# Designs tried in a protein design chat: VHH binders against E3 ubiquitin-protein ligase MYLIP-A (mylipa). Part 33

Target 1, 279 residues: E3 ubiquitin-protein ligase MYLIP-A (mylipa), of Danio rerio (Zebrafish) (Brachydanio rerio) (q6tem9r1to279)
Amino acid sequence: MLCHVTRPDAVVMEIEVDAKANGEDCLNKVCRKLGIIEVDYFGLQFSGSKGENLWLNLRNRISQQMDNLTPCRLRLRVKFFVEPHLILQEQTRHLFFMHVKEDLHRGHLRMCSEQAQELSALLAQAEFGDYNQNTAKYWYTELCGSEPNQTTINSIIAKHKALEGLSQASVEYQALQLVSSLEHYGVEWHWARDAEAQRLAIGVGPEGIAICRDDFSLVNRISYPIIQIATQSGKSVYLTVTKESSDSVVLLFKLISNRAASGLYRAITETHAFYRCDT
Short names: E, the ipSAE of ESMFold2; O, the ipSAE of OpenDDE; V2, 0.75 times the mean of E and O plus 0.25 times the DockQ between their complexes.

## First folded at step 12 (VHH; framework vhh_7sr4_2)

Design u6 (from s8 with D98N; at its last look DockQ between E and O 0.57; V2 from the best seeds 0.00; counts 0 for: pae O 4.1 > 2)
Fold by OpenDDE, look of step 12:
Structure u6 (fold): chain B 279 residues (1-279), chain A 123 residues (1-123)
Amino acid sequence: as target 1 above (279 residues)
Amino acid sequence: EVKLVESGGGLVQPGGSLRLSCAASGFTFSDNAMGWYRQTPGKQRDLVADITSGGSTNYADSVKGRFTISRDNTKNTVYLQMNSLKPEDTAVYYCTANIRTYYFDEGKETYYWGQGTQVTVSS
């Protein structure tokens, strides 16, 4: 079967796999083509019938998970974000960087003005190289949500000039270092509704679960140690959490589909397992 | 409470047919995948067939072309039509729902099962 695997930079890779191939087979081929040995950080996503982003189960056959198999459309994504110093390969870091850029574009990461300026300079150096007044373009507005004034622009330019001569790999590493210090680094977001039918953004990351409103304002933060039980039933995910009073509370998240609910459940459990063992 | 009740098992001759039913309650049936497993004494429980909430089916190689899994969401029931039965199909057949629980203290995942129904294929 033919799989079209889209990279975070929008490049499509054609991957041929056996009709009975599982997700791992495909991912391995993808990573092999990219020269990536650190396969464990990555996964493949596909779109559900309702447009939800779903992770492919790497242990199961691809044909059993997806309805449109010719071509099978998948997306290569970082599944488990780690700090840049833990990444061994430049190729792996590059893929992390591409994914982070996409996340930045989507507004999933918040930063202060100074961080935005620094990151703008780093991104410019990575994409365009050394400062050139004719070609310099900065992502400041996308990063902070406001247009930079002349003072801010001058600051970014100065920071960009200070990066003169640095390689793409070097500045990507620095960018990842900066981004990894941000609050929602490595957080996967799931849209859900609570018991009162309010829309929530559920962030699953290395530090635990963030419950946010639809504007990503924080409502609650749940660390893994205080989670007693996670259950998925139908379109719902239940979290039993220990309160400060030593009592337990059950949190309900309703998702758009059974698959989405399964996805959230798996995200919580797999992320917990990964960072418990690997970090 | 999740409840799965199997029926339709029995004794048949080789080449015969049976239809198993599993009545489900205690959860939203239409949102969950269902499956059939079988087990013989002293052996592991093995997947026979499963069906997603969307109706996609999967079969064990040993039963492909002979068995058909289906579901009726209006009746909260999953079926297993078994044709061309063989002696090696003799087992207790169990119905399962795709409901999962993770215990963070132990890192374990749990599933729900029916009581099982006996299928015997013998001349």
Scores: ipSAE 0.026, ipTM 0.315, lowest interface PAE 4.1, mean pLDDT 90
Fold by ESMFold2, look of step 12:
Structure u6 (fold): chain B 279 residues (1-279), chain A 123 residues (1-123)
Amino acid sequence: as target 1 above (279 residues)
Amino acid sequence: EVKLVESGGGLVQPGGSLRLSCAASGFTFSDNAMGWYRQTPGKQRDLVADITSGGSTNYADSVKGRFTISRDNTKNTVYLQMNSLKPEDTAVYYCTANIRTYYFDEGKETYYWGQGTQVTVSS
């Protein structure tokens, strides 16, 4: 079976696996081809028939999870984000950087003007090298949401010039360090509805769960230590959470499909399991 | 509290029939897929049949055409009609629901199974 695996930088890899291969067989081949030892941070995503963005279950047969296998279309993504200093391989950091860069481009991470100026310079150094007025392009608008004035542009240029001589790997690391300080670094978003059918954005991250409105404004933040139980039943995910009064409350999230509900449930439980071992 | 209670097992001669029932409570039965598995001593549990909330069925090849899974959402019950029974059908039969629970303090996932009902096919 032929898999087209799209990397975070949009490069497509052709990976041949056995017709009965499970997800980890494909992921291992991808990582071997890329020289990645740190496989545990990564996973493979595909699109569901209702537009769901789903993680391939690595322990299950690929053919039983996907509708179209000619070719099998997958995306290599970081599944579990960690602080940049914990990443051992430069190639792993590069893939983290490319994933983060895609998230920045899509507006999933926003920052203040000073951070946007600094990151704009780092991104330009990583892509173009040392400052050159003929090739320098800056992401400021994508990062901050507004056009830069000339003073801001001059500040970015000064910051870019200050990076002269730094390697791509060095500035990618600095960029990751900056982005890792942002509120939603490493957060995986899931659309759900509450018991009153109001749309929610559920963020699953290293420290817990963010419950947001559809504009991503925060309603509640729930750390893993106060969660007792997660249950998936049909299209629903339930969380039993300890209140400040020591009583418990059950939160309900309804999703568009059983697969989407399984996806949220797995995101919560697998993220908890992964980061529990790290702290 | 999720409860699954199987019944209807027993001793039967080859070629005979049995009907297994699984009474379910503690969850919204009509929203969940249900299934039957079977296990012989020293072996893993094998799928026999399952049925989606919408009524779509799936069968193991070894039972196709002989067994029929069905559900009654008004009684919160799933059934397995077993016809033309063979000695190789001898096993403990387990009911399951597609419900899973993760306990954060242990980091452990639990699935819900009934206690099982013995089916023995012998001349």
Scores: ipSAE 0.544, ipTM 0.819, lowest interface PAE 0.7, mean pLDDT 88
ESMFold2 (binder alone), look of step 12: mean pLDDT 83; pTM 0.818

Design u7 (from s8 with S30D A33T G54E; at its last look DockQ between E and O 0.75; V2 from the best seeds 0.72)
Fold by OpenDDE, look of step 12:
Structure u7 (fold): chain B 279 residues (1-279), chain A 123 residues (1-123)
Amino acid sequence: as target 1 above (279 residues)
Amino acid sequence: EVKLVESGGGLVQPGGSLRLSCAASGFTFDDNTMGWYRQTPGKQRDLVADITSEGSTNYADSVKGRFTISRDNTKNTVYLQMNSLKPEDTAVYYCTADIRTYYFDEGKETYYWGQGTQVTVSS
């Protein structure tokens, strides 16, 4: 079976696996090719029939999870984001960086103007190297949602110049340090509807669950310690949460498919399990 | 409370037929995938067949062509028609729903099963 595995930088890898191969087999091959030993941080995603992003179950056969389409199309993604200092390999950090860049491009990370300037300089150094007036390009607008004025541009240039001589690996590390301090670092987003059929963005991250409106305005933030129970039934995910009054409340999330619901459920439980063990 | 109650098991001769039923309650039946598993003493529980909310079916290779899973949403019941039974089909058969619960304090996941029904195929 031929798998096309797309990296966060849009590079497609051709991976051959056995017809009965499980997700782990494929991921291992991918990571091997990339020289990544820290496989546990990564996963493979595919698109569901309704367009939902789904994580491949690494324990199950790929053929059982996906339509027998050849080639099988998968995406390599960071599944569990950790602090940059915990990452041991440069290759692993690089993959984290690529994924973060993609997230930045999608507007999933919010930052202040100063952070955006700093990150713009870091990204420029990583991509283009030392400052050159002819080649310098900054992603400030994408990061903050507004076009920079001349003062801001000058600031970014100054910051970029200050990075002179730094290697790609070094600036990627610094960039990861910066983004890891941001509110939605490592957050995976799921679309759902609440009990009132309102559209919600459910963010599952290292610190807990963010419930946002469709414009990503925060409605509620739920830390893992106050979550008692998660239940998946059909297209629904239920969260039992402890209130300040010591009473419990059940939150209902309805997703577009059973698979999507399973995805949210698994994201919550696996994330909790992963970070619980690392702490 | 999620409840699954199996029935229809028994003793049959090789080549015989049985029809298992599972009555479900305590959840939205129509939205859930239902499945049959079987287990022999000392062995793991294995999937026999499942049926999605949309009616898509999946079978273990060992029972393909012999067993048929179906559901009646009006009765909240899932069925397993077992034809051409073989001695190797002897097991306790369990009904399950696509429902799972994770307890955060214990880091434990729980699945919902019926009590099981014994199927014995013997001459």
Scores: ipSAE 0.786, ipTM 0.902, lowest interface PAE 0.3, mean pLDDT 93
Fold by ESMFold2, look of step 12:
Structure u7 (fold): chain B 279 residues (1-279), chain A 123 residues (1-123)
Amino acid sequence: as target 1 above (279 residues)
Amino acid sequence: EVKLVESGGGLVQPGGSLRLSCAASGFTFDDNTMGWYRQTPGKQRDLVADITSEGSTNYADSVKGRFTISRDNTKNTVYLQMNSLKPEDTAVYYCTADIRTYYFDEGKETYYWGQGTQVTVSS
């Protein structure tokens, strides 16, 4: 079967796999073509019929997970984020960078004006090279939500000029280091509802689970050591957690579909397994 | 406690029929996809049929047209009507629900199955 695999930079790869291929077969071919040996950080996503954003289960046949196979449409994404210094390959860091750059427009990463100025300069150096008044374009409004005044623009230009001579790979690494310091770096977001149908944003990341309102304001943070069990049943995900009083409480998250609930459940359990959280 | 109890298995001649039942308790039956799997000695369990909470069905190619899965939400029961049985249908049949539990201290995931009911098709 033919798979159209979209990279984080929007480039589409055409990948042929056997009709009975598992998700890992396709991922391995994609990573081979990209020269990636650090395959474990990555996965393939697809869209469900109800608009769900879903991870392809790598152990299962692609044909049993997808609603449309002509062609099978997938997105290559970083599934497990780590600190940039732990990444061995420059190509892997580049894909992390492209993923992060794509996600910055979502507004999930909070950033002060100074960090936005620094990142704006790094992004410009990565895309355009050394400062040139005729070509310089800066991502600032996208990073902090405000238009830059002239003082801010001058500061970004100064920072860009200070990056003169640095390679694309070098500044992408510095950009990743900056973004990795932000509160929600590496967090995967899932929409859910509580028992009263109030919309929640559930963030699954290396440190644990963030429960947020629909504006992403934090309601509660749950670290992996206080989670006893996770259960998926139908469209629901249940977490049994230890309270400060040493009693346990069960949290309920209802999702729009069984596949969405499976997605949240697997995000939680696989992230825990990957980051070796202490229990 | 999730419980799934199969019944209706037995010995039948080729061309015969059996109806399997699975009584479920310990979870909200109406919200779950229910399924039947079968296992022959030395092989893994294979999907036979499943039925979603909305009533949508899916069948293995080897049983299409011969087997029918159905559910009765008032009785918390899923059924497998097995017609035109063949010797290749001989297996232990297991009921399951789309429920799974992950234990953080062990890093282990568990699924819920019935104990199984034997179906034997022979002269």
Scores: ipSAE 0.633, ipTM 0.812, lowest interface PAE 0.5, mean pLDDT 89
ESMFold2 (binder alone), look of step 12: mean pLDDT 80; pTM 0.792

Design u8 (from s8 with Y103T D105W; at its last look DockQ between E and O 0.01; V2 from the best seeds 0.00; counts 0 for: pae O 8.5 > 2, placed apart)
Fold by OpenDDE, look of step 12:
Structure u8 (fold): chain B 279 residues (1-279), chain A 123 residues (1-123)
Amino acid sequence: as target 1 above (279 residues)
Amino acid sequence: EVKLVESGGGLVQPGGSLRLSCAASGFTFSDNAMGWYRQTPGKQRDLVADITSGGSTNYADSVKGRFTISRDNTKNTVYLQMNSLKPEDTAVYYCTADIRTYTFWEGKETYYWGQGTQVTVSS
């Protein structure tokens, strides 16, 4: 079976696996090719029939999870974000960095203007090396999606110049440090509807679950200890949560598909398990 | 209406300390990043420190190790503890609530500012 595994930098890897191979087999081959030993941080995603992003179950056969599409299209992603100082390999950090960079382009990172400028400079240094007038403006425009104002450009330039001589690995590390300090670092987002059919962004991270509006404004934050029960039924995920009054409330999240609902449920359980045991 | 009211400024000797406060209203404080800027006459307003809704902090290089930004969501207040003050720290300090970049730089930022508080460091 041929798998096309797309990296966060849009490079496609051709991975040949056995017809009966499970997700882990594929991931291991991918990581091996990349020289990554720290496989536990990563996973493979695919698109569901409704366009939802789904994590491949690594324990199950790939053929059982995906439609018989040849080639099988997967995406290599960081599944569990950790602090950059805990990452041992440069290759691993690089993949983290690529993922973060992609998230940035997708508008998933929230940061203040100064942080954005710093990150822009770091990304420029990582991509192009030392400041060059010929490439810098183009890069900043590309990164921002539009031409920043002159003050912002000047700030980024100054910051970029300050990074002179730094290696790609070094600036990627710094970028990860910066990003790791952000509020939603390591949070995986799931789109859902509440009981009133309002659209919600459900963030599953190391600290718990964030319930946000579609603009990512916080509605509620649920720490893992106050979760009494988590269940998935059909397209719905139910969270029974302890209130301050010692009463319980059941939160309902309706997702686009059964698989998506299962994905949210698994995200909650696996994330909790990972950070409980591995941090 | 968004309101930001700074306080705590004053005159101090070099090496002294001040604590600035900014009381915020008119928006969900806990969901928004806050920051401090400073400006001297004829110069641009520069970032001093900012803090995200999640509590992550950032500082200008010139104040790192000396200044500390913090927030109390129960009081809708952001603070700037300024230690080891220098004459070059003399400026009007402004509180801001619109420093967050949601879609990077798409030109959608709306800045809200306080009236400012004067900090003077002089012997």
Scores: ipSAE 0.011, ipTM 0.218, lowest interface PAE 8.5, mean pLDDT 89
Fold by ESMFold2, look of step 12:
Structure u8 (fold): chain B 279 residues (1-279), chain A 123 residues (1-123)
Amino acid sequence: as target 1 above (279 residues)
Amino acid sequence: EVKLVESGGGLVQPGGSLRLSCAASGFTFSDNAMGWYRQTPGKQRDLVADITSGGSTNYADSVKGRFTISRDNTKNTVYLQMNSLKPEDTAVYYCTADIRTYTFWEGKETYYWGQGTQVTVSS
């Protein structure tokens, strides 16, 4: 069967796999064609019939997971983020960068004005090359939430000029180093509702779970050491957490579908397992 | 506490019928898919039938047309009607729900099963 695999840089690959192929078979072919040996950071995503963003289970047949197989439309995405200095291949760093760039555009990663100025210059160098007054475009507002004044614009231009001659790969690495210091680097977001049907953004990251409002403002942060149990039941995910008093409290997250609930449950348990073993 | 209790097993002659029941508690029954598996000694558990929260059913080829899975959300109970029983249907039958639990301190995932009910089909 034919899979159309969209990379984080928007390039579409055509991948042919056996009709009975598992998700891993397709992922391995994608990575082989890209020359990527760091396969474990990546996964394949698809869209559910209710608009869910779902990870393809790598151990199961593709045909049994997808709603439409003609063609199988998949997205290559970073599943497990690590510190940039741990990434061996430039191609891998590029895909990390493109994934992060989308997170920045969506407002999931915000920063202070100084960081926004530095990153604005790096992003411009990566996209357009050396400073040119006719082509320079800066993201600044997207990064820190306010429009730049002329002093800020001049600072960004100065920083961009200082990057003259640096390769796309070099500035992408520097951008990743900056972004890796941000609070929500490597966080996977899931939409859910609490017991009162209030919409929540649930961030699953290397250190734990961020519970946010739909504007991504933080309500609570739960580190893995205080989580006793995660349970997936139907469309619900429950977390049993320990309070300071040694009492337990159960948090409920309701998702749009069983597959979405499985997705959140797997994000939590697999992220915990991945970073626990890599420590 | 998730609890699944099977009943209705027994000894029956070939061609006979049995109805298995599984009473469920400790979770919101109407939100969950339910299933029946069976196991003979020394072998792994095999799917017999399952039913989604919405009522869609799926059957193993070996039982299709002979077995019927159903559910009663008011009684938190799933049923397996077994007709035209054959000696190869002899097994311990287990009820399960689509519930799983991960224990962080062990890093261990657990699925939930009933205690099983014996079905024996012999002359």
Scores: ipSAE 0.582, ipTM 0.778, lowest interface PAE 0.6, mean pLDDT 89
ESMFold2 (binder alone), look of step 12: mean pLDDT 82; pTM 0.807

## First folded at step 13 (VHH; framework vhh_7sr4_2)

Design v0 (from s8 with A33T; at its last look DockQ between E and O 0.83; V2 from the best seeds 0.74)
Fold by ESMFold2, look of step 13:
Structure v0 (fold): chain B 279 residues (1-279), chain A 123 residues (1-123)
Amino acid sequence: as target 1 above (279 residues)
Amino acid sequence: EVKLVESGGGLVQPGGSLRLSCAASGFTFSDNTMGWYRQTPGKQRDLVADITSGGSTNYADSVKGRFTISRDNTKNTVYLQMNSLKPEDTAVYYCTADIRTYYFDEGKETYYWGQGTQVTVSS
């Protein structure tokens, strides 16, 4: 069967796999074509019939998971983020960078003005090379939520000039180092509703779970050590957490479909398992 | 906690009928997909039929037209009506729900199955 696999930079790869192939078979072929040895950081996503953003289960047949197989449409994404210095291959870091760049566009990662000025210069060097007044374009509002004044623009230009001669790979690494310090680096977002049907954004990250409103403002943060169990039942995900009083409380998240609920459940359990094995 | 109890199995002659029942408790039955699987010795469990919370059904090819899955949300019970039974239908039949639990302290998952009920089709 033919899979169209879209990279984070929007380039489409054509991958042929056996009709009975598992998700892992396709991912391995994608990574081989890209020269990536560090396969464990990546996964393949697809869209559900209700607009869900879903991870392909790597141990199960592709044909049993997808609504349309002619062609099978998948997206290559980073599934597990780590600190940039732990990444062995430049190509792997490039894919991390492209994924992060999309997160920045969506406003999922924001920073203070000082960090935004530094990152703006790094992004410009990566995209356009050395400073040139005719081609330099700067991301700033996307990074900190405020429009730049002339002083800020002049600061960004000075920082860009200071990067003269640095390669794309070098500045992408520096950009990843900066972004890796941000609170929501490596966080995977899921839409859900609470018991009162209020819309929530649930962030699953290396150290725990962020519960946010639909504008991504933080309501609560739950670290993995206080979580006792997670249960998926139908379209619902339940977390049993320990309060400071040593009593337990059960949190409910209702999702749009069983597959979406499975996605949140797997994000939580697999992220917890991944970072335990990384210790 | 989650409990699934099968009943209605037994010995029947080819061409006969049986009705299996599965009583469920410990979760909101009406929200879940319920299913029947079967297992012969030395083989993995195979799907027989399932039924969604909305009543949509799915059947294995080997049982289409002979078996009917149904549910009663007021009694928290799922049924499998088995007609025109064949010797190939001989197996332990298990009830299941789309529920799973992960324990963070041990990093282990639990799935929920009944103990099973034996169906034997023989002269």
Scores: ipSAE 0.627, ipTM 0.812, lowest interface PAE 0.5, mean pLDDT 89
Fold by OpenDDE, look of step 13:
Structure v0 (fold): chain B 279 residues (1-279), chain A 123 residues (1-123)
Amino acid sequence: as target 1 above (279 residues)
Amino acid sequence: EVKLVESGGGLVQPGGSLRLSCAASGFTFSDNTMGWYRQTPGKQRDLVADITSGGSTNYADSVKGRFTISRDNTKNTVYLQMNSLKPEDTAVYYCTADIRTYYFDEGKETYYWGQGTQVTVSS
C-alpha cells in the first residue's frame, strides 16, 4: 500500500507499507526517514468524508480507517505539543517549528505587537538568514493583524540585524520559546454545536479545553482537574464538569459526524493521558 | 443509564439456526453503531458483526454468508440471525454500542456491554 504523507512544509513523502500495516507502522517509517527518534510527539491526520480533520489511530490498520483509496493521503502533524526545552532532537524541533508556522498562518495564535515584532525577526532569520534589504520579508501583518508603520518596520529590522550569524536551528528554538508562551499553544481545534445549535470552536490543549465562539472569542475555559467524565455517543460528546458549588454540569457538543465526535473524544482523552503520565 | 440486554441464545445442532436479540436503552439508539461480539473461555472477545447508524454492516470472515446483523430503531433492538451454525460458533455472545466513557480521575476508558448470551452448537 502506498501512502502519500504531507509534511507541514507541504513536501510530500511516499511511504510504502504493508496492506495490513497499522498507523504506527507508517508513522515509524516517516520518522525514520526524517531521522526522528521522538516519535511519540507526532501523529498522522487524514480528511474525513465531510472535510473533518481526523487523527489516524496508530494501533489500527490503515486500510480499516480510510477508504481504500490508493494512494492513501496523510498529513504528518505534531499531536502533543511540549515546551521546546523538552525536545531533544533538532529534527523534532524543526518539525514543531513548521507546524507552528502553519498555526500562525491560520491565525490560531494571538500575540501583542512587541511579540509580533520579535517573532517576525526570528521567522525572517530562519527563512532568509542574515538581514538583507533585498530579501527581507516580515510576517508582522499576519501575526498582529495590522500593517506595520515605519517605526515598527525599523524595529523589526533592528531585531533581525541583532540575530546576525545565528543558525536556523537557534532561531527556530527561540521562535518556539516565544510561541510556547502564547495563549492556545498546542491547542487542537474542533468545530461543534452546543445544545442550542450554536457553532463553537472547541480547543483541546495541554492545560484543558477552551470553548470559543466561531470567531474564537473565549466563552469558557475548562481545566482537566475539574472534568470528571467524557462520553462519546454517536455524533455527540458529553463533558461532566465540577462546578464551584460542588455540583456537576454536563456540557454537550454535537459534531458533524460520528468520526468527528470520536476525534474530539480521543483528543480530550489522549491529551489528558499524555500530559498526566509524561509531564 | 446505558443498558444492553441480550436474548435468544441456547443449544442447537450443527446446521441449525438461532436469532439473537439485544434490547438497548439509556441512549439515542438510532445514532449509534451496534455490534455483536463473542468470547470463549480463556480467549479474547472478537467482533462477529456490526451495523452503523446508517445501516452499513460488517462481518467477521468466519461468519460471512451465514450470519446477518440487523436493527429496528423503533424497538431499540439489534438482531443477529445465525444460520448454518457450526461447533466453532459456540461462545458467549455480547451486544455492544459504540459508546465510550472516560473517567479522568482514574484515567480509564470503559465500554458498554450486555450480560451476554450463551450459544452452544453441539450434536
Scores: ipSAE 0.785, ipTM 0.910, lowest interface PAE 0.3, mean pLDDT 93
ESMFold2 (binder alone), look of step 13: mean pLDDT 80; pTM 0.794

